# VHH binders against Sushi domain-containing protein 2 (SUSD2), part 11

Target 1, 195 residues: Sushi domain-containing protein 2 (SUSD2), of Homo sapiens (Human) (q9ugt4r445to639)
Amino acid sequence: RLASAFGDPHFVTFDGTNFTFNGRGEYVLLEAALTDLRVQARAQPGTMSNGTETRGTGLTAVAVQEGNSDVVEVRLANRTGGLEVLLNQEVLSFTEQSWMDLKGMFLSVAAGDRVSIMLASGAGLEVSVQGPFLSVSVLLPEKFLTHTHGLLGTLNNDPTDDFTLHSGRVLPPGTSPQELFLFGANWTVHNASSL
Key: E = the ipSAE of ESMFold2; O = the ipSAE of OpenDDE; V2 = 0.75 times the mean of E and O plus 0.25 times the DockQ between their complexes.

## First folded at step 5 (VHH; framework vhh_7mjh_2)

Design k1 (from h13 with G54S S58D; at its last look DockQ between E and O 0.90; V2 from the best seeds 0.00; counts 0 for: pae E 2.2 > 2)
Fold by OpenDDE, look of step 5:
Structure k1 (fold): chain B 195 residues (1-195), chain A 124 residues (1-124)
Amino acid sequence: as target 1 above (195 residues)
Amino acid sequence: EVQLVESGGGLVQPGGSLRLSCAASGFTFSSYAMSWVRQAPGKGLEWIGRIYSSGSTDYNPSLKSLVTISRDNSKNTLYLQMNSLRAEDTATYYCAKGRWTFTSGTLEYTFDYWGQGTTVTVSS
């Protein structure tokens, strides 16, 4: 099942719910205790090609770890329009190689603007540059049913519970933009848990 | 052509240490995870551990305290440091190249190339 986040930023949950959240900060896109999968994203204003800052926020970085796997962060390169990849907080160079066998994951970079991450669990991520922001797609195998939470929702074929707070409280469909903002803010990553 | 050549084996006394090397060629060494595997006389293959491109390692829990795997990408060389060797550690030690593969919806590590092996004999 596929979920995605793109633009400024627009979210499509695993169960197909659409919403926009323009918070600034680091947020939990996905957590799954099943495999201790964690996907986090940073949202901040973008920089246009002319040097002007965007009015809204977008994803500028994505980090992923599963269990004891390596940690991969993909972020926008400063004013270059490309991607920068960090492995365990160290910047990688892909001048000579385009893929790596990592602990618990396979990493590949295509054309300098797309990164694919395949995890041992079968989960997959694709991060690409889209304008001044990142586009993120997360693909989960069926075994993750009922085992996910975060901004990308609970994968259970029930879109009515996609706005589940960290507390477990579910906001109803049709929640107002103001309440959705609070929903997004509720999934802020605290410094101690930041990848 | 992929080549893996182990070296450093020999006779060592119990409690001794030994470092094995594996010289790799014919592929982009730095991109691949590499493993050590051993086979004692009359026994099956035993996985020792693996080092990934990141330098992260994964060890057989039964051997973790006795072995350290490292790599030097500039030399295309894999290393196995073994300490406090015991008679039970007598075996032929193999360097192995592998790859991540998707099977049945999961990512699995499979070996595709092996060295000729180097023999370690622990005896008083």
Scores: ipSAE 0.815, ipTM 0.904, lowest interface PAE 0.5, mean pLDDT 94
Fold by ESMFold2, look of step 5:
Structure k1 (fold): chain B 195 residues (1-195), chain A 124 residues (1-124)
Amino acid sequence: as target 1 above (195 residues)
Amino acid sequence: EVQLVESGGGLVQPGGSLRLSCAASGFTFSSYAMSWVRQAPGKGLEWIGRIYSSGSTDYNPSLKSLVTISRDNSKNTLYLQMNSLRAEDTATYYCAKGRWTFTSGTLEYTFDYWGQGTTVTVSS
């Protein structure tokens, strides 16, 4: 199953629910206790040429770890217009290779604008540049059924519980701007949980 | 052609230290995880540990306090530092190359090339 986050930022959950959440900060896209998989993203406003912030936000970074794997962060590169990969908080050079065997994952980079990560569990991430922001796709094998939480929802073939809070409370169907903000804010990454 | 050549073996006294090297060629060394394995005379193979492209390591828990694996990607060289050597550490030491492969819905590490080994003898 596929879920994605792109644009300003728009989310498509594993069960197909669509929503937009214009948060600012770091958020849990996915937690899956089955393999101790954690995927987090950073959302930021755009900066206009006059120095003011746009009112909308987009994804500028994504980080992943599964169990005791290496930690990979993919973020927008500053002046190059492509992607920058951090491996255990150190910027990674691809001058001599386009792929690497990492602890718990396989990493590959295409032309500096697309990064693919395959995790030991079979979960996959693809990150690409899309305009001024990132596009992120997450692919999960069937063994993750009923084991996911976060902004990308609960994978159980039932979209009605995709807005499940940390507490386990499910917000009612029929989303409103207030309910979407509550859901999004509920999945804020706090400093102690940051990758 | 992939080649792995171990060196640095020899005779050491108990309590001594030794650093083994593995010179690699014929592949993009910096992309691959690399492993050390040993075989004592008359015994089976014993996995020592693995170092990933990141520099992260996994060790056999029974050997973790005795060994350190490192790599120098600029020299295509893998290292095994061994300390406080004992007679039971007498063995032929091999470096090995493999890679992550995707099978049956998971990544699995598979070995595909081995060196011919270097012999370490610990005795008075």
Scores: ipSAE 0.427, ipTM 0.786, lowest interface PAE 2.2, mean pLDDT 82
ESMFold2 (binder alone), look of step 5: mean pLDDT 82; pTM 0.791

Design k2 (from h2 with G54S S58D; at its last look DockQ between E and O 0.73; V2 from the best seeds 0.00; counts 0 for: pae E 3.3 > 2)
Fold by ESMFold2, look of step 5:
Structure k2 (fold): chain B 195 residues (1-195), chain A 122 residues (1-122)
Amino acid sequence: as target 1 above (195 residues)
Amino acid sequence: EVQLVESGGGLVQPGGSLRLSCAASGFTFSSYAMSWVRQAPGKGLEWIGRIYSSGSTDYNPSLKSLVTISRDNSKNTLYLQMNSLRAEDTATYYCAKGRWTFGSTRYTFDYWGQGTTVTVSS
């Protein structure tokens, strides 16, 4: 099953629920205890030509680790319109190759603007550039049914529980934009759990 | 054509140290995880460990305190450092290149070196 986050940022959960969350900071997109899979993203305001921040935000970085795998972060490159890949907090160069066998994952890079990660569990992550921000897609094999939490929702073929808080409490159907913002803020990454 | 050439084997006294090398050619070395495997005389293959493109390692738990695997991607060379050698470490030591097997997230070995022999004896 596929979930995605893109634009301002717009989210499509694994069960198909759509929402927008204009947070600022680092957030949990996905946690799955089955394989100890963690996917986190950073959302930042856009920057106008005069240097002031916009009210809207978009994704500028995403990071992934599964179990004790290597840690990969993909982020917008400061000086170009492409992507920058960090491996265990160090910037990678792909001058001589377009892919790497990493601990617990396979990483491939296309032209500095599309990055694919395949995890040992069979989970997949694709990151690309979309305008001033990132577009992120997450693909999970069937064994992850009932095992996911975070902004990308609970994968169980029932979208009514996609807005599950960190505590396990489920927000009701018809959740307002204000309540959706609290749902998103509930999944904030703290320093100790940051990838 | 993929080639893996081990070197650095020989006779060493118990308690000694030895560093083995594996020179790689015919593929993009820096992209692949690499492994060391050994075979004692008259026995089966024993996996020693693996080093990934990142430099991260996995070791056979029974050998973890005795060996260190490293790589130099600029020289296309894989290393095995062995310390405090014992008679039971007498074996032929192989380096191996793996790949993803179709339909699997696990590595399988597709190329092996000729091996280098280490003898630990008084």
Scores: ipSAE 0.299, ipTM 0.730, lowest interface PAE 3.3, mean pLDDT 81
Fold by OpenDDE, look of step 5:
Structure k2 (fold): chain B 195 residues (1-195), chain A 122 residues (1-122)
Amino acid sequence: as target 1 above (195 residues)
Amino acid sequence: EVQLVESGGGLVQPGGSLRLSCAASGFTFSSYAMSWVRQAPGKGLEWIGRIYSSGSTDYNPSLKSLVTISRDNSKNTLYLQMNSLRAEDTATYYCAKGRWTFGSTRYTFDYWGQGTTVTVSS
């Protein structure tokens, strides 16, 4: 099942719910206790090609870890418009190779603007440059049903519970933009858990 | 053609140390996780440990305190440092090229060396 986040940023949950959240900060896209999968994203104002800063925010970094796997962060490179990849907080160079067999994951970089991360669990991420921001797609196998939470929702084929707060409280599908902002803010990454 | 050639084996006294090497060729060494495995006489294969492209390592819990795996990508070489060797560590030691298997927590191997024999005896 596929979920995505892109643009300013627009979210499509695993169950197909659409919403926009323009918070600034680091947020939990996905957590799954099943494999201790964690996907986090950083949202910041973007820089347009003309050098001006965007009014809204977009994703500028995505970090992923599963269990005791290596930690991979993909972020927009400053002023280059390309991608930068960090492995366990160290910048990687792909001058000699475009893929790596890492602990608990497989990492590949294509064309300098797309990064694919395949996890041991079968979960996968694709991060790419789209305008001044990143787009991220998360693909989960069926075993993750009922085991996910975060901005990308609960994977359970029920879109009515996609706005589930940390507390377990579910906001209705017709939630107002103001409440959706609170929903997004509710999934702010705590400093101690930042990847 | 993928080639893995182990070296450094030999006779060592109990309590001694030994460093094995594995020279790799025929593939992009730095991109792959590499493992050490061993086979004692009359016994099955035993996984020793693995080192990933990142340098991260996993070890067999029963051997973790006695072994260290490292790699030098510039030399396409894998190393196994063994300390405090015991008689039960007598075995043929193999280096193995990792193969990623999606959907599984277990890594598999697609290529093996011919092995180097370590004999621990007084």
Scores: ipSAE 0.442, ipTM 0.756, lowest interface PAE 1.0, mean pLDDT 92
ESMFold2 (binder alone), look of step 5: mean pLDDT 80; pTM 0.799

Design k3 (from h16 with S30H S58D; at its last look DockQ between E and O 0.66; V2 from the best seeds 0.00; counts 0 for: pae E 3.7 > 2)
Fold by OpenDDE, look of step 5:
Structure k3 (fold): chain B 195 residues (1-195), chain A 122 residues (1-122)
Amino acid sequence: as target 1 above (195 residues)
Amino acid sequence: EVQLVESGGGLVQPGGSLRLSCAASGFTFHSYAMSWVRQAPGKGLEWIGRIYSGGSTDYNPSLKSLVTISRDNSKNTLYLQMNSLRAEDTATYYCAKGRWVFSGTEYTFDYWGQGTTVTVSS
């Protein structure tokens, strides 16, 4: 199953729910206790090609870890419009290599603007530059059914529960923009759990 | 052609230390996880540990306290530092190349060296 986040940012959950959340900060895109998979994203104002700052936010970084795997962060490079990749908080250089066999994951970088991460569980991520922001796609195998939560929703073929809060409370479909903002804010990453 | 050449083996006294090396060629060494495995006389293969491209390591829990795996990507060389060697550590030690695609928790390799023999004896 595929879920995505892109733009300012627009989210498409694993079950196909669409919504927009323009919070600024770090947020939980996906958590799955099944494999202790965690995908986090940072949303910040972007810089347009003309040098002006956007009014809205977009994804500027994505971090992923599964279990005791390495931690990979993909972020927009400052002023270059390209990507930077961090391995366990250290910037990687891809001048001599385009892929790496890492602990619990496989990392590949293509054309300087796309990063693919394959996890041991079979989960996959693709992070790419799209305009002034990042786009992220998460692909999960079927075993993750009913085991996900976060902004990308609960993977269970039921779009009506995609807006599930930490408390387990489910916001109904058609939730107001104000409540959706609260939903997004509810998935703010706490400092102690930031990747 | 992929080549892995182990070296550094020999006779060592109990309690001694030894560092093995594995010279790699014929592939993009710095991209692959590398492992050490050993085979004692009359016994099966035993996985010692692995080092990933980024430097992270995994070890056999039974050997973790006695071994350290490192790599020098600039030299295409894999290392195995062994301390406090025991008679039971007598074996042929092999370096092994990880497969291109990560296959989960399985210790899978596609190339092996010829091995270097370590004998621990008083």
Scores: ipSAE 0.639, ipTM 0.843, lowest interface PAE 0.7, mean pLDDT 92
Fold by ESMFold2, look of step 5:
Structure k3 (fold): chain B 195 residues (1-195), chain A 122 residues (1-122)
Amino acid sequence: as target 1 above (195 residues)
Amino acid sequence: EVQLVESGGGLVQPGGSLRLSCAASGFTFHSYAMSWVRQAPGKGLEWIGRIYSGGSTDYNPSLKSLVTISRDNSKNTLYLQMNSLRAEDTATYYCAKGRWVFSGTEYTFDYWGQGTTVTVSS
């Protein structure tokens, strides 16, 4: 199943729930204990061509690790107008290649503006540039059913629990925009869990 | 043509150390994970470990304390450092290159070197 985050940032959960969360900081998009999969994102204002900030926020970086895999971060490349990839916090160069065999994942880069990551579990990420922000898609195989948490929701074919707080409490259907912002803020990355 | 050439084997006393090298050519060395395997006389192949493009490593748990794998991407060379060698470590040592198939979900070894022989005896 697919989930995505793009634009301002707009989220489409694995079960199809749509919401917008204009937070600023680092957030848990996805945690899945089944394979110890963790996907985190940074949301911040974008930079327009005249140097000013956008009115809202969007995703500017995403990081992933599964189990004891290498850690990959994909972020907007301020200098070159594309994506920059970091491996275990060190910038990678793709001048003579478009793929790498990493621990626990396969990394592929297209034209500096699209990055694909295939994880050992079969999970996949695709990251591309969308205006001043990233567009992120996450694909999970069926074995992750009932095993996901975070801003991309609980994958269980039941959208009513997509707004599950870190404590396990579920926000009910009809949740207000202000309560949705609190849901988003609830999934803030803390220092000890940061990738 | 992909070529892998091992070197550095020889006779060593028990408790000694050796460093094996594998010279690689004919492919984009730094993009691929590389492995060491060995075969003792009369025995099957035993996987020693793997080093990934970024330098991370995985080892056979039974050999982890005895070996260190490293790579020099600027020289297209894979290394195996072995310490505290015992008679049971007598084997032919091979380096191997693998590939992902089916969108990177299956990994197989597709090229092997000729091997270098290590003999541990007095």
Scores: ipSAE 0.276, ipTM 0.704, lowest interface PAE 3.7, mean pLDDT 80
ESMFold2 (binder alone), look of step 5: mean pLDDT 82; pTM 0.802

Design k4 (from m1a with G54S S58D G98T; at its last look DockQ between E and O 0.72; V2 from the best seeds 0.00; counts 0 for: pae E 4.6 > 2)
Fold by OpenDDE, look of step 5:
Structure k4 (fold): chain B 195 residues (1-195), chain A 122 residues (1-122)
Amino acid sequence: as target 1 above (195 residues)
Amino acid sequence: EVQLVESGGGLVQPGGSLRLSCAASGFTFSSYAMSWVRQAPGKGLEWIGRIYSSGSTDYNPSLKSLVTISRDNSKNTLYLQMNSLRAEDTATYYCAKTRWYFSGSEYTFDYWGQGTTVTVSS
């Protein structure tokens, strides 16, 4: 099942719910205790082609770890408009190679603007440059049913519980923009848990 | 053609140390996880450990305290440092290329070297 986040930023949950959340900070896109999968994203104002900052935020970085796997962060490169990949907090160079067999994951970079991450669990991520921001797609196998939470929702074929807070409280469909903002804010990454 | 050539084996006294090398060619070495495995006489294959492209390592818990795996991508070489060797460490040691999509499996490899023999004896 596919979930995605793109633009400034728009979210499509695993169960097909659409919403916008324009917070600034680091947020939990996905957590799954099944494999201790964690996907985090950083949202910041973007830089337009004319050098001005956008009023809204967009994703500027995505980090992923599963269990005791390596940690991969994909971020928007400053000035170049391309991607920068960090492996365990060190910048990678892909001048000599376009893919790597990492601990618990496979990493590939295409054309400097797309990064694919395949995890041992079968989960996958694709991060790409889309305008001044990143687009992220997360693909999960069926075994993750009922085992996910975060901004990308609970994968269980029930869109009515996609706005689940970390407390377990579910906000109803049709939640107001103000409440959705609080929902997004509720999934702020704590410093100790930042990848 | 993929080639893995182990070296550094030989006779060592108990308590001694030994470093094995594996020269790799025929593939982009730096992109692949590599493993060391061994086979003692009359025994089955035993996984020693793995090193990923990142330099991260996984070890057999029974051998973790005695072995260190490293790599030099500039030389396309894999290393196995063994310390405090015991008689039971006598075996043929193999370098193995690990399949990335089976990285969670201890025994999934697509290429092997010819092996280098280590004999620990007084």
Scores: ipSAE 0.349, ipTM 0.720, lowest interface PAE 1.2, mean pLDDT 91
Fold by ESMFold2, look of step 5:
Structure k4 (fold): chain B 195 residues (1-195), chain A 122 residues (1-122)
Amino acid sequence: as target 1 above (195 residues)
Amino acid sequence: EVQLVESGGGLVQPGGSLRLSCAASGFTFSSYAMSWVRQAPGKGLEWIGRIYSSGSTDYNPSLKSLVTISRDNSKNTLYLQMNSLRAEDTATYYCAKTRWYFSGSEYTFDYWGQGTTVTVSS
């Protein structure tokens, strides 16, 4: 199953629920206890030509770790366009190689604007540039059924519980925009859990 | 062509230390995870550990206190440091280039060195 986050930022959950959460900060896209998989994203306003921030936000970075794997962050390059990859908080150069065998994952980079990550569990991420922001796709094998939480929802073939809070409380389908913002804010990354 | 050449084996007294080297050529060494394995006389293969492109390592839990794996990507060289050697550490030691087999999330080895022999004996 595939879920994605793109644009301002728009989310399509693993079970097909669509929503927009225009927040600012770092958020949990996905947690899966089965493999200790964690995917987090940063949403930020765009920068106008006069240096002021827009009111809308989009994804500018995504980070992933599974178990005790290496930690990979992919972010927009702020000067040259394209994507920048950090491995364990250090910037990587890809002048001679387009892929790496990392602890717990395989990393592949195409032309500085598309990054693919395959995790030991069989989970996959693809990150690409979309306009002033980035786009993230997450592919999970069937063993993750019933094991996911976060902004990308619960993978269980039942979209009615995709808005599940940390507490286990489920917001109903058709939740108002204000309550969807509560859902997004509920999945804010705290400093101690930040990748 | 891919080549892996181990060196540094020999005779060591119990309690001693030894560093093995593996010179790699014919591929982009810095991109690949690399492993050490050993085979004691009359025994099967025993995985020692793996080092990733990042320098992160995984070890066989029974050997973790005995060994340290490192790499020098600028010299295309893999190292195995062994300390406090015991007679049961007598074996032929191989370096191996790993291959990710993503469908099973397991690693396999597509190229092996010829091995270097370590003998731990009084």
Scores: ipSAE 0.205, ipTM 0.639, lowest interface PAE 4.6, mean pLDDT 80
ESMFold2 (binder alone), look of step 5: mean pLDDT 80; pTM 0.803

Design k5 (from h6 with S58D K97R; at its last look DockQ between E and O 0.71; V2 from the best seeds 0.00; counts 0 for: pae E 3.8 > 2)
Fold by ESMFold2, look of step 5:
Structure k5 (fold): chain B 195 residues (1-195), chain A 122 residues (1-122)
Amino acid sequence: as target 1 above (195 residues)
Amino acid sequence: EVQLVESGGGLVQPGGSLRLSCAASGFTFSSYAMSWVRQAPGKGLEWIGRIYSGGSTDYNPSLKSLVTISRDNSKNTLYLQMNSLRAEDTATYYCARGTWRFSGTEYVFDYWGQGTTVTVSS
């Protein structure tokens, strides 16, 4: 099953729920205890032509680890367009290679602006550039059914519980923009949990 | 043309230490997981351990306390540090390149070096 986050930022959960959340900071997209899978993203404001920050945000980085795998972060490049990939907090070079056999994952880069990560569990991520921000897609095999939490929702073929808070409390269907902000902010990554 | 060339073997006394090297050429060394494997005279192959592209390692549990695998991607070189050597560690030591492994996919060694012989004897 597929979930995604893109644009300003717009989220499509594993069960198909759509929402927008314009937070600033680091957020849990996905946690799955089944394989100890963790996916986190950073949302930041865009920069206007006059040098000021926009009020809207978008994704600028995503990080992943599963169990005791290597830790991969993909972020917007500082010096040129495209993506920068970090392995265990060290910047990687892809000038001589387009793929790497890492612990617990296979990493590949296509055209310098698309990064694919295949995890040992069968989970996959694809990260690409979308304007000033990045777009993230997460694909989960069926064994993750009923085992996911975070901004990308609970994968259980029931979209009505996709807005489940970290405490386990479920926000009702038809949630207002203010309540959606509560849901998004509830999944904030704190320093101790940061990848 | 893929080449793996081991060096650093020889005679060493029991209790001694030895560092083996494997020089790699003809492929993008930094992309591949690399392994050390040994074969004692008249015996089958014994896997020692693996180092992944990013430096993470996995070891044969029976050898973990005795060996350390490292790599220098800038020099295209794989290393095996062995300590507290015993007569039973006498073997030919090979470096091997691994083929990509994904969830459920078999992992195989597609290229091997010629081996370097280590003899532990007083």
Scores: ipSAE 0.235, ipTM 0.686, lowest interface PAE 3.8, mean pLDDT 81
Fold by OpenDDE, look of step 5:
Structure k5 (fold): chain B 195 residues (1-195), chain A 122 residues (1-122)
Amino acid sequence: as target 1 above (195 residues)
Amino acid sequence: EVQLVESGGGLVQPGGSLRLSCAASGFTFSSYAMSWVRQAPGKGLEWIGRIYSGGSTDYNPSLKSLVTISRDNSKNTLYLQMNSLRAEDTATYYCARGTWRFSGTEYVFDYWGQGTTVTVSS
């Protein structure tokens, strides 16, 4: 099942719910206790090619870890418009290699603007540059059914519970923009849990 | 052509240390996870440990305290440091290139060296 986040930023949950959340900060896109999978993203104002700062936020970094796997962070490179990849907080160079066999994951970089991460669980991520922001796609196998939470929702084929707070409280599908903002904010990454 | 060539084996006394090397060629060494495997006389293969492309390591719990795996990507070389060697560590030691198969969530070894023999004896 596929979920995505892109733009400023627009989210499509695993169960197909669409919403926009323009918070600034680090947020939990996905957590799954099944494999201790964690996907986090940083949302910041972007810089257009003409040097103008965007009014809204977009994803500028994505970090992923599963269990005791390596930690991979993909972030937008400052002014180059490309991607920078960090392994366990160290910047990687892909001058000699386009892929890496890492602990618990497989990493590949294409053309400097797309990163693919395959995890041992079978989960997959694609991070790509789209305008001044990142686009993130997360693909989960069926075994993750009922085992996910975060901004990308609960994967259970029920879109009505996609706005589930950290507390387990479910906001209705017709939730107001103000409440949706609170929903997003509720999934802020605390400093201690930041990847 | 992919090649793995182990070296550094030999006779060592109990309690001694030994460092094995594995020279890799014919592929982008820095991309691959590499493993050490050994086979004692008359016994099956025993996995020693693995070092991933990024330097992270996994070890056989039974051997973790006695071995350290490292790599030098600039030299395309894999290393196995062994300390406090015992008679039961006598074996042929192999380096192997690992490959992730995510469809099966399994690591497979697709290339092996010829092995280097370590004999621990007084």
Scores: ipSAE 0.804, ipTM 0.892, lowest interface PAE 0.5, mean pLDDT 93
ESMFold2 (binder alone), look of step 5: mean pLDDT 85; pTM 0.838

